# Ledger of designs, part 23: VH-VL binders against Mucin-19 (Muc19)

Target 1, 175 residues: Mucin-19 (Muc19), of Mus musculus (Mouse) (q6pze0r851to1025)
Amino acid sequence: STCHVYGEGHFRTFDGESYSFDGLCQYTFLEDYCGQENGTFRILIESVPCCENGLTCSRKVIVTFQDQNIILQDGKVTAVQTAESTDCRERSANLYSIHTVGLYLIVKLLNGIILIWDKYTKVSVILDPSWQNKVCGLCGNNNGDLKDDFTTRHSSVAAGALEFANSWKTSQECS
Short names: E, the ipSAE of ESMFold2; O, the ipSAE of OpenDDE; V2, 0.75 times the mean of E and O plus 0.25 times the DockQ between their complexes.

## First folded at step 14 (VH-VL; framework fv_denrakibart)

Design w4 (from v2 with heavy chain L99F; at its last look DockQ between E and O 0.81; V2 from the best seeds 0.00; counts 0 for: pae E 2.2 > 2)
Fold by OpenDDE, look of step 14:
Structure w4 (fold): chain C 175 residues (1-175), chain A 121 residues (1-121), chain B 113 residues (1-113)
Amino acid sequence: as target 1 above (175 residues)
Amino acid sequence: EVQLVQSGAEVKKPGESLKISCKGSGYSFTDYWIGWVRQMPGKGLEWMGIIYPRNSDTRYSPSFQGQVTISADKSISTAYLQWSSLKASDTAMYYCARFEYDWFSGYFDYWGQGTLVTVSS
Amino acid sequence: DIVMTQSPDSLAVSLGERATINCKSSQSVLYSELNKNYLAWYQQKPGQPPKLLIYWASTRESGVPDRFSGSGSGTDFTLTISSLQAEDVAVYYCQQYYSTPYTFGQGTKVEIK
């Protein structure tokens, strides 16, 4: 299953729900924490506006996976190792792979998650079937039910896209 | 319905400048790459380059780099192909086409009707 | 640059017979992680712009007749017209979109024998 965001905040969840949201904060696009402490990955997104107008020019993507932070920004990918990984740089090399195909940058994580970025507004995540009902965020919960795609950070179902998306702000101070 | 409408046929002399247009409609113009393809008389298709109207990011084929300029005006959903100085060898049909966007692709799903450019002394 | 080479340059086939067009890429256009071949086929009839027929090597575009099929992977691809119809007279092009610059094959002219 695939989740998409593109343009001025057009989302398509794993379960196929479409909605629009144009926030200027940082949001949890996808994670497996879902209110628990035992998560393994988190994907955050931020809109980057154009200098000339209010149009979204790009989305910054931050992937946290094990001891790696992968940042997609300014048409490039950078990886920062967290301080906790004092062990062999060699292990980090196997945690993810990066490919460029056509106009797109593709990040494949060891856990099978594939992130595709067009270096601008479009971010896609492809999940293996094994991730069914194991994720949350703006991409939904990937449980095959469209009716509960708007499950908030608080495990409630929001009535609308705005409430849903706002619940996935990484900071409540951001409005 | 998605449509790409190109400007009309052009008859020019060598050394003249030319700018042809491609107007998109029926879709979000700023969300799709637009490409230009040259087809010389009786010849095949040649990928010239593409532009992302949102920020005017432009990619050229090495064969066309510096030979033409691709631009876009997103306010009127229009892409352009221009020459500063035409040559007889520029005589060809020029097509604009939209890239498919949904599946991270680079194939052309919609095409303009073409603009015939004839350069002769 | 990836070079696309079609064969044959021209093909004459009787009505109702199978037409086969081959396309070879100088480099693989398969992205293994997605198991996708970045290859498209176009049809261009006389006096018309090209029309998309096949994408991802084997997926038919909407509205394309079932008699058109694409196959192949990696570097070798084939467009097949199972039963040639009069309206199928055209030049066919393959195109890779695996890496920029995107490139077309030289084209194959299909005519009725």
Scores: ipSAE 0.828, ipTM 0.918, lowest interface PAE 0.7, mean pLDDT 94
Fold by ESMFold2, look of step 14:
Structure w4 (fold): chain C 175 residues (1-175), chain A 121 residues (1-121), chain B 113 residues (1-113)
Amino acid sequence: as target 1 above (175 residues)
Amino acid sequence: EVQLVQSGAEVKKPGESLKISCKGSGYSFTDYWIGWVRQMPGKGLEWMGIIYPRNSDTRYSPSFQGQVTISADKSISTAYLQWSSLKASDTAMYYCARFEYDWFSGYFDYWGQGTLVTVSS
Amino acid sequence: DIVMTQSPDSLAVSLGERATINCKSSQSVLYSELNKNYLAWYQQKPGQPPKLLIYWASTRESGVPDRFSGSGSGTDFTLTISSLQAEDVAVYYCQQYYSTPYTFGQGTKVEIK
């Protein structure tokens, strides 16, 4: 299963629903929390505008996974610890791997999620079958049913993309 | 329908400048890389370079670095290939082509009709 | 740069017979994490621009007849035309898109014997 976003917010969900949403806030691209507190990751996206109005230059991608924030921004991938513990020897740093194939950065997380980024606006996430019915966000729920792909953060099914996508803002104070 | 329409054939003399064009339509021009491919008479295809029209990020094959300039004007959905000083060895057919956007690939799914450039004294 | 070498340079095949074209890359174009071979095949008929036939080594582009198939992995790839038709007379090119520059093979001319 693959989810994509590109350009000025042109999405294709894991289940094949296509919609456009050009929001200026930070949104949950996908996560496994889905209204629960026992999730293991979040992938957040932000559109980075160009100097020209109405045009997106790139996307910033933030992956929260275990004790790290993995940040895809300005053509590079960096990791920032989310904890300040210095217990002893640093923890293993193999929570993800980065490869360049052609023009694309490919980030593989230890949990098997593959993130592909063209360093600009195009972001794809690939899930293997073990993630079926376990995710939510702008990418939909990966359950094979287009009828509930617009499931909001609050578990209701929106009639349109605007209501759906705005429910996935990480801060409702952003507008 | 996706179309790439190139400018017409050119007959030039060595030392002259030239700029040929490739206009994309039927798709979001700024979302796809556009590449240029040379085919010398009776020869195969040569990947010259590519441009991402959204920000003009441009990558050249080493064989063409410094020999040509690839540019784009996204306001009119047009990519360009240009020479400041043509040589007889630049005589060739030049194609523009679009990258397929799915799965972040680098293969060309749509091609222009070609622009024949002839350079002779 | 990844060098793409095709063989043969030219072949003549009777109508209805199988045509086989080989393409070898100087290094692997398989990204094993995705199990994807970054390899495409193009057809160029006389006087026409190239046309995409196969991508990801074995996936046919929409509208390409079933007689065209691609196979292989890593460094060795094959384009097969299972029953050659008159309209298949063309030059065929492989291309890698694993690493820029996205190089082409030198081409294989297919003719009717």
Scores: ipSAE 0.558, ipTM 0.809, lowest interface PAE 2.2, mean pLDDT 87
ESMFold2 (binder alone), look of step 14: mean pLDDT 93; pTM 0.949

Design w5 (from v2 with heavy chain S105L; at its last look DockQ between E and O 0.82; V2 from the best seeds 0.00; counts 0 for: pae E 2.1 > 2)
Fold by ESMFold2, look of step 14:
Structure w5 (fold): chain C 175 residues (1-175), chain A 121 residues (1-121), chain B 113 residues (1-113)
Amino acid sequence: as target 1 above (175 residues)
Amino acid sequence: EVQLVQSGAEVKKPGESLKISCKGSGYSFTDYWIGWVRQMPGKGLEWMGIIYPRNSDTRYSPSFQGQVTISADKSISTAYLQWSSLKASDTAMYYCARLEYDWFLGYFDYWGQGTLVTVSS
Amino acid sequence: DIVMTQSPDSLAVSLGERATINCKSSQSVLYSELNKNYLAWYQQKPGQPPKLLIYWASTRESGVPDRFSGSGSGTDFTLTISSLQAEDVAVYYCQQYYSTPYTFGQGTKVEIK
């Protein structure tokens, strides 16, 4: 299944819910923690504004996976190893691959998650069926039911997109 | 409804300049690449290039690089194709088309009606 | 640049019979990580702009009749019209979108005989 965001925060969840949310902060796009400590990854997003016009020019994407931060920013993909990892080249070769197809950069993680980025505003994530009912965030919960796609970080179902999306902000300090 | 409406037919002489337009409506204009495709009389389709209106990132086919200019004005949802000096060989139908962008695809999902450009003495 | 070559250049087919159009790319357009072929087919009826028929080599666009099917992988692709109808008289183009510049085949004209 696929989730994506583009433009000024136009989302489509795994289950097909479409909504708009133009937040200025960092938000959880997708994670498998979902209120627990035993998760394995997080994908965070931030909008990057244009210098002019008030439009969004790009998105920064941060993937936390196996003690790595994989950062999609400024048209590039980089990885930041943990400070204690001295074998980072072996681990980098084990963690993700990058390929360009058409207008897109495609990052495949070792856990099978595929992240697709046009270097600008469009970010998509593809999950294989093994992730059904195991994820949460701005992409929804991938359970095939639109009624609970607006499940907040606190496991309540919001009536609207604004309450839902703001619950996925990663820092309360951001307005 | 997604629509691409092109400017009307043009009759020009060699050496003249020309700028034709393609106005998009019914969708978020800055979120989709717009391409230009040439079709010479009785011939097939030729990909000329594409532009991303949000930031004017422009990509040309090598055959058309330096021969035409592709531009956009996002404030009026309009893309342009222009020549500084037309040649008789530029006589053709010119289509604008929207690149499908809902996902990681790259085919043209909506096409304008075409602009016939005739260049003759 | 990826060169797309179609065959035949034209064909005449009786109503209700099968029409087959081939398209060959100079390089593979298969992205193996997603197992997807970045190939589309378009129909252009006389006096009209092109219309999308098939993407991903074999997926029909919404509203396209079942008689249109696409097949193939890598470098060799086929568009099949299983039972030709009068409204199918058109020129058909393949197009790759694997890498820029996106390129078209030269076209195949389908007529009724």
Scores: ipSAE 0.541, ipTM 0.800, lowest interface PAE 2.1, mean pLDDT 88
Fold by OpenDDE, look of step 14:
Structure w5 (fold): chain C 175 residues (1-175), chain A 121 residues (1-121), chain B 113 residues (1-113)
Amino acid sequence: as target 1 above (175 residues)
Amino acid sequence: EVQLVQSGAEVKKPGESLKISCKGSGYSFTDYWIGWVRQMPGKGLEWMGIIYPRNSDTRYSPSFQGQVTISADKSISTAYLQWSSLKASDTAMYYCARLEYDWFLGYFDYWGQGTLVTVSS
Amino acid sequence: DIVMTQSPDSLAVSLGERATINCKSSQSVLYSELNKNYLAWYQQKPGQPPKLLIYWASTRESGVPDRFSGSGSGTDFTLTISSLQAEDVAVYYCQQYYSTPYTFGQGTKVEIK
C-alpha cells in the first residue's frame, strides 16, 4: 500500500482516502508509535513555501529510524546520528539505502519501508503488507477501512481533514 | 480533461529567433513536469528536456543544452521552447508532453498536437 | 546516457498476425527495490502525436486494446500485437525513464503486408 502527499497538500492515505490540507507546521506523516512509548520509526513532514509566492516549493522530510535521523531537504539527503549510538558508521550503512531513479530520491529502510521524494512537494511511502494496522499519522492507519482513516493522535476519528491533520502536529504551539 | 494545446506552425529564416508555446489545461499545471520532444522530418522522437513549472527547474538533454531554452509561465499554465537563432537543421515537429507525476513516473501520458517549425532561406 | 535500440526498424505483418517489436537498453532500467522496469511504449500514427501504450514495461494505459502487450525486464523488452489490425499501422517507440536524459528508441515502423 502507498501513501502520497503532493502539491498544495493533497493527501492519499494507504487505504485510499483523499483529502487536502495545507498546514505550515511540522506533522507526523507516518509512525508506528501511535500513542505508545515503543516505536521503531517516525516520518515527519514540513512544507517549505516558495519565496515568491504562497505556493509550497518543497517538503522537508525527517525520518527517525533507530539511531539515525535522515533528513530530506533542499534536494539532498543527510543523515545525522543520534547521540545514543557509540558504534556509528558501520551500523548506519545497513539501516537504510538511498537511490536516485529518474527525478526521484528513494530511501529504503531496513524495516522494508520505502520513502520516495521528488525533491519538491511529492512524498510517498510504500509499506509492506506486514505493516497493516500498525501505523498512524497523516497517512492513516492502513487497516483497509476508509471510514477510520481520520484517526487522530488521540485515537479518535475526526470529522474532517482539518481536525485530523491538526491532531498530528508535532507541536501544539504551532498554529 | 487534460489537454495540451500548442501554438501554430512557424515558418522562419535562418538566424531568426522563435518562441513556441504549450498551454496546459484540465489539471494542476504546477504539479507536473512538461517536456519537449523534437521529431525531424521522417525521423524518430528526441527527448529535448523538461521543466517543472512550480519553480522552473529545468533539465536538458546534453544534445540540446545551450541550443534551446525551455521556460514556463505558471500564471497562464504555459510552457515555452525558444531559439535565439534558428538553423535550417531546426526544421522539425516539436511536441510538448506532460510527465506522469502520480506514481514516480517519467513517461509522457498526454501530448500536445505538435508545432511544425520550418526554417528555410 | 542510456541508449535505446529497437529491432527491427520496419516490420510488415499480415492482418490478424502477430507483430513483435524488440527494445534493448544499454543499461538496466530495472529498479530492483520496487521490481519495476522504467520503460514505456508509444504509438505514433501518421500525422498524429505519439500516444502512450504501455508503461512499467507491461502495464497497458487506459483505453489501449488487449491485443497490445509489453514484456521483458532489465535490458530486453518486447511489444507484442497479438493480432494486427489495420488501425495499428504506425511507428512504435520505446522510452526509458530510469535516468535523465530520458531517451527513445529509434522507432519501428509497422505496416500491413
Scores: ipSAE 0.791, ipTM 0.911, lowest interface PAE 0.8, mean pLDDT 93
ESMFold2 (binder alone), look of step 14: mean pLDDT 93; pTM 0.952

Design w6 (from v2 with heavy chain E100T; at its last look DockQ between E and O 0.88; V2 from the best seeds 0.00; counts 0 for: pae E 2.3 > 2)
Fold by ESMFold2, look of step 14:
Structure w6 (fold): chain C 175 residues (1-175), chain A 121 residues (1-121), chain B 113 residues (1-113)
Amino acid sequence: as target 1 above (175 residues)
Amino acid sequence: EVQLVQSGAEVKKPGESLKISCKGSGYSFTDYWIGWVRQMPGKGLEWMGIIYPRNSDTRYSPSFQGQVTISADKSISTAYLQWSSLKASDTAMYYCARLTYDWFSGYFDYWGQGTLVTVSS
Amino acid sequence: DIVMTQSPDSLAVSLGERATINCKSSQSVLYSELNKNYLAWYQQKPGQPPKLLIYWASTRESGVPDRFSGSGSGTDFTLTISSLQAEDVAVYYCQQYYSTPYTFGQGTKVEIK
């Protein structure tokens, strides 16, 4: 199962729903919290505008996974780990791998999530089958049912993409 | 209907400049890389380079770096290949082609009809 | 640069018989995490631009006849035409898209014997 975003906010969910949403805020692309406190990861996205025009030039991707924040920005991947001082902790914080294939930068997380970024606007996530029915966000819920792909953060099914996507904004102070 | 329409055949002399074009239609031009491929007479295909029209990010094959300029004008959905000083060895067919939409791929799914460039005294 | 080498350079096959074209890359083009081979095949008929036949080593492009198939993995790939037709006279190219520049093989000319 694969979810994509590209261009001016053109999405395709894990279950195959396509929609457009060109939001200027930070949004939850994918997470396993889904109204619960016991989640293990979040993937957030932001559109980064071009300096000289109104087009989207790239996307910033922020992955929170265990004790790490992995940031895809400016064509690079950086990670910030918990401020643990032991050598054992630094070694055990190696919970992802980074590869370059073709024009794409690929980040594989230990939890079976593969994140693919063209360093610009295209962001894709591929899920291991073990994630069925365990996720939510702009990528939908990965349950094989298109009828509820517009499930909001409040667990209601929106009639349209705008209400759905805005419900996944991470800060209500951005509008 | 996706189309790549190239400019017409050119007959030039060594030392002259040339800029040939490739106009894309039927798709979102800024969302796809456009590439140029050379085919010398009786020879195979050579990947010259690609450009991402959204931001003009340009990647050249080492063999062509500094030999040609690849550019794009996204306002008219057009990519260009240009020479500042043609050589007889630049005589070839030049194709533009679009990299496929597939999310993490890089093969060419649509090709222009080609522009024949002939450089002779 | 990944060098793509095809064999043979030229191949003559009787109508209705099998044609086999090999392509070898100087480095693996398999990305094992996705189990995908970054390999495409193109057909170029006389006087025409190339046409995509196969991508991901074995997936046929829409509209390509079933007689065309691709196989192989890693560094060794094969394009097979199971029953050669008159319209299959062309030059066939493999291409890797694992790493830029996305190099082509030198081509294999297929003719009717």
Scores: ipSAE 0.552, ipTM 0.817, lowest interface PAE 2.3, mean pLDDT 88
Fold by OpenDDE, look of step 14:
Structure w6 (fold): chain C 175 residues (1-175), chain A 121 residues (1-121), chain B 113 residues (1-113)
Amino acid sequence: as target 1 above (175 residues)
Amino acid sequence: EVQLVQSGAEVKKPGESLKISCKGSGYSFTDYWIGWVRQMPGKGLEWMGIIYPRNSDTRYSPSFQGQVTISADKSISTAYLQWSSLKASDTAMYYCARLTYDWFSGYFDYWGQGTLVTVSS
Amino acid sequence: DIVMTQSPDSLAVSLGERATINCKSSQSVLYSELNKNYLAWYQQKPGQPPKLLIYWASTRESGVPDRFSGSGSGTDFTLTISSLQAEDVAVYYCQQYYSTPYTFGQGTKVEIK
C-alpha cells in the first residue's frame, strides 16, 4: 500500500481516497500512535513555500523512529539522535538506510516502512501488509475501506478533507 | 490529453544564437520534469538534461553542461532549450519529453514532435 | 555515468518471427529494496518521436501490443517481439533512469527480412 502527497497538497491515502488540502502548518502524515501513548514511528510534514510566489516548493519531512529523528529538508537528509540514546552508533546504523535513486531520496526504516522523497513536493510512503489497520494520519488508516479514511485524530470520521486534515495538525495554535 | 508542442524547424548559421520551445498542456506543468533529447541525423537518442519547472532546478548531462541552457517559464507552461553560439555540429532533431509521474521513476512517457535545427554556412 | 549497450545494432527478422534485442548496463539498475529495475524501452519509427513501450523493465505502457515484452534484471535486459509485424519496423532504444544523467542505448534497428 502506498500513500503520497504532491504539488499543492494533493493526497492519496493508502486505501485510495484522493483529496486536496493546502495547509501551512505541521501535520501528522503517518504514525502508529493513533491516540495511544505507545507508538513506534511518526512522520510529520510541513510545506515550504517558494520565495517568489505562493506555490509550495518543498515539503519538510520529519521522521521519528525509536531514538532517531530523520529530517528531510533542503534536498538533504539529516539525522539527529535523541538524548535517550547513549549506546548509539551501532544502533543508528541499523535503524534506517538511505538511498538515492534517480531524482529521489529513499529512506527505509527497520520496521519496513519506505519513505520516498523527490526533494520537493512529492512524498510517498510504502507500507507492507503487516501495517494494515495499524496507522493513522493524513494517509488514512490503511484498513482497506476508503469510506473511513477521513478518520481524525479524535477517532471520528470527518465530513470533508479540511476537517480531516486540520485534525492532524501537530499544534492547534497553528492556523 | 497530455501534449507537448515544440516550436518549428530552424535554419541557422554558425555563431548565431537560438532558443527553441516546448509547450506543455493537459497536465500540471509544474509537477513534472521536462527533458531534452538530441538526435543527430541518422544517430541515436542523447539525453541532454531535465528541468523542474516549479523551481527551475536543472540537471545536465556532462556532455551538454555549458553547451546549452535549459530553462522554463511556468506561467506559460513552456520549457526552452537555447544556444548562445551555434555550431554546425548542433544540427539535429531536438525532442522535449515529460518524465513520468510515478514517484520514483525517470522515463519519458510523452514526447514532443521534435524541432529540427539545421546549422550550415 | 551508466553506459547502455544494445545488441545487435541491426536485426532483420521475417514477418511473424521472433525479434530479440538485448540491452546491457555498465552498472546495475536494480534497486533491490523495491525490486525495481529502472529500465525503459522506446520505439522510434521514421520521422516520428520515440514512443514509450516498456518501463520498469517488464511493464508494458498502455496501448502497447502484447507481442512486446520486456525481461531481465540488474544489468541484462531483453526486449522481445514475439511475432514481428510490418508496423514494428523501427529503431528501439533502452534507457536507464537509475541515476542521472539518464542514458540511452545506441539503438537497434529492426527490419523485415
Scores: ipSAE 0.854, ipTM 0.926, lowest interface PAE 0.6, mean pLDDT 94
ESMFold2 (binder alone), look of step 14: mean pLDDT 94; pTM 0.956

## First folded at step 15 (VH-VL; framework fv_denrakibart)

Design x1 (from w3 with heavy chain F104W; at its last look DockQ between E and O 0.84; V2 from the best seeds 0.80)
Fold by OpenDDE, fold request of step 16:
Structure x1 (fold): chain C 175 residues (1-175), chain A 121 residues (1-121), chain B 113 residues (1-113)
Amino acid sequence: as target 1 above (175 residues)
Amino acid sequence: EVQLVQSGAEVKKPGESLKISCKGSGYSFTDYWIGWVRQMPGKGLEWMGIIYPRNSDTRYSPSFQGQVTISADKSISTAYLQWSSLKASDTAMYYCARLEYDYWSGYFDYWGQGTLVTVSS
Amino acid sequence: DIVMTQSPDSLAVSLGERATINCKSSQSVLYSELNKNYLAWYQQKPGQPPKLLIYWASTRESGVPDRFSGSGSGTDFTLTISSLQAEDVAVYYCQQYYSTPYTFGQGTKVEIK
């Protein structure tokens, strides 16, 4: 299944729900923590507006996977090892792969998750069936039920896209 | 319905400048790359380059780099191909086409009708 | 640049017979992680712009007749018209979109024998 966002905040969840949201905060696009402590990955997104007209020019993507932070920004990918990891950079090569195909940057994590970025506004995440009902965030919960795609960070179902998306702010202080 | 409508045929002399246009409709113009393809008389298709109207990011084929300028005006959903100084060898049909976006590809799913450019003394 | 080479340059086939066009890329256009071949086929009839027929090497564009099929992987691809119709007279082009520039093959002219 595939989740994506593009343009001025057009989202399609894994279960096929479409909604629009264009907040200027940092949001959890996808994670497997979902209120638990034993999560393994987190994908965050931030919209970067154009300086001139406020149109969304790009989306910054931050992937946290094990001891690695992968940052997609300004048309480039950078990887930063967390301070807690003493492992050599060589181990990072085993945790993820990065490829450029055509116009796109593709990040594949060791856990099978594939992230595709057009270096601008469009971000997609591809999950294999093993991730069914194991994720949460702006991409939904990937449980095959369209009716509960707006499951919030608080495990409630939001009535609308705005409430849903706002619940996935990484900081509630951001407005 | 997605449509690309190009400007009309052009008859020019060598050394003249030219700017032809391609107007998109029926879709979000700023979200899709627009490309230009040259087809010389009786010849095949040549990939010239593409532009992303949202920010005017432009990619050229090495063969066309510096030979033409691709631009876009997103306010009127229009892409342009221009020459500063035409040559007889620029005589060709020029197509604009939309680059597929939804499936993370790079093929052209919609095409303009073409603009015939004739350069002769 | 990836060079696309088609064969043959021209093909004459009787009505109702199979037409086969080959396309070879100078390097692989297969992205293994997605198992996708970044290869498209176009049809161009006289006096018309090209029309997309096949993408991802084997997926037919909407509205394309079933007699058109694409196959192949990596560097070798084939467009097949199972039963040539009169309206299929055209020049066919392959195109890779694995890396910019997205180069075309030189084209194959299909005519009725």
Scores: ipSAE 0.895, ipTM 0.948, lowest interface PAE 0.5, mean pLDDT 95
Fold by ESMFold2, fold request of step 16:
Structure x1 (fold): chain C 175 residues (1-175), chain A 121 residues (1-121), chain B 113 residues (1-113)
Amino acid sequence: as target 1 above (175 residues)
Amino acid sequence: EVQLVQSGAEVKKPGESLKISCKGSGYSFTDYWIGWVRQMPGKGLEWMGIIYPRNSDTRYSPSFQGQVTISADKSISTAYLQWSSLKASDTAMYYCARLEYDYWSGYFDYWGQGTLVTVSS
Amino acid sequence: DIVMTQSPDSLAVSLGERATINCKSSQSVLYSELNKNYLAWYQQKPGQPPKLLIYWASTRESGVPDRFSGSGSGTDFTLTISSLQAEDVAVYYCQQYYSTPYTFGQGTKVEIK
């Protein structure tokens, strides 16, 4: 299944719900924590404004996976270790792969998640079937049921996209 | 419905400048690359280049780099193909086309009607 | 640049018979991680712009008749018209979109015998 965002916050969830949300903060696109502390990854997104008019020019994507942050920004992909380690084998364990195909950067994680970025506004995620019912965030819960796609961070079902999407901010301090 | 409407046929002499247009409607113009394709008389299709109207990022085929200018004006949903000095060998049909974007692809899903450019002395 | 080579340059096929067009790329256009071949087919009828028929090598565009099918993988691809109709008289082009420039084949003209 696929989820994407493009332009000024036009989302399509894994279960097929479409909504628009043009937030200026950092948000959880997808994660497996879902109210628990025993998750294994987060994918966060931020809109990057154009210098000349404040419209969205690109998106920054931050993937927290194992002991690394994988950052998609400024047309490139970089990885930064988040924990101290002198063991170079941890850093060369093939935790992800990067390929350029056509106009797209494609990042595949060992956990079966494929992230596709056009270097500008469009971010897409493809999930391996093993992730059914195991995720949450702006991409919905991937359970095949549209009725609960607007499940907030606090496990309530929002009446609309604005309440749902704002619940996925990573910081209350951002407006 | 998605439409790409091109400017009308042109008859020109060598050395003259020319700018032809392609107006997109029925979709979000700034979210899709627009490409130009040349078809010489009796010949096949040639991929000339593409532009991303949101920021004017432009990519040319090596064969056309420096030979033409691709531009866009997003305020009027229009892409352009320009020559500063036409040659007789520029006589061709020119198509604009929209690059499919929803599936991380690169094929052309919608095409303009074509603009015939004739350059003769 | 990936070079796309079609064969034959032209075909004459009787009404109701099968037409087969081959396309070969100078390097693979298969992206293994997605299991996708970055190959499209277009139809250009006389006096008309090209029209998309097939994408991802084998997926038929909406509104395209079932008699059109695409097959192949990697470097070798085929467009098949299972029962040629009079309206299928056209030039057919393959195109790769694996890497820019997104090159076309030289075209194959299909006519009724």
Scores: ipSAE 0.698, ipTM 0.860, lowest interface PAE 1.4, mean pLDDT 89
ESMFold2, look of step 15: ipSAE 0.662; ipTM 0.846
ESMFold2 (binder alone), look of step 15: mean pLDDT 94; pTM 0.957
OpenDDE, look of step 15: ipSAE 0.871; ipTM 0.932
ESMFold2, fold request of step 16: ipSAE 0.692, 0.674; ipTM 0.860, 0.854
ESMFold2 (binder alone), fold request of step 16: mean pLDDT 94, 94, 94; pTM 0.957, 0.957, 0.956
OpenDDE, fold request of step 16: ipSAE 0.894, 0.893; ipTM 0.947, 0.946
ESMFold2, look of step 17: ipSAE 0.698; ipTM 0.859
ESMFold2 (binder alone), look of step 17: mean pLDDT 94; pTM 0.954
OpenDDE, look of step 17: ipSAE 0.870; ipTM 0.933

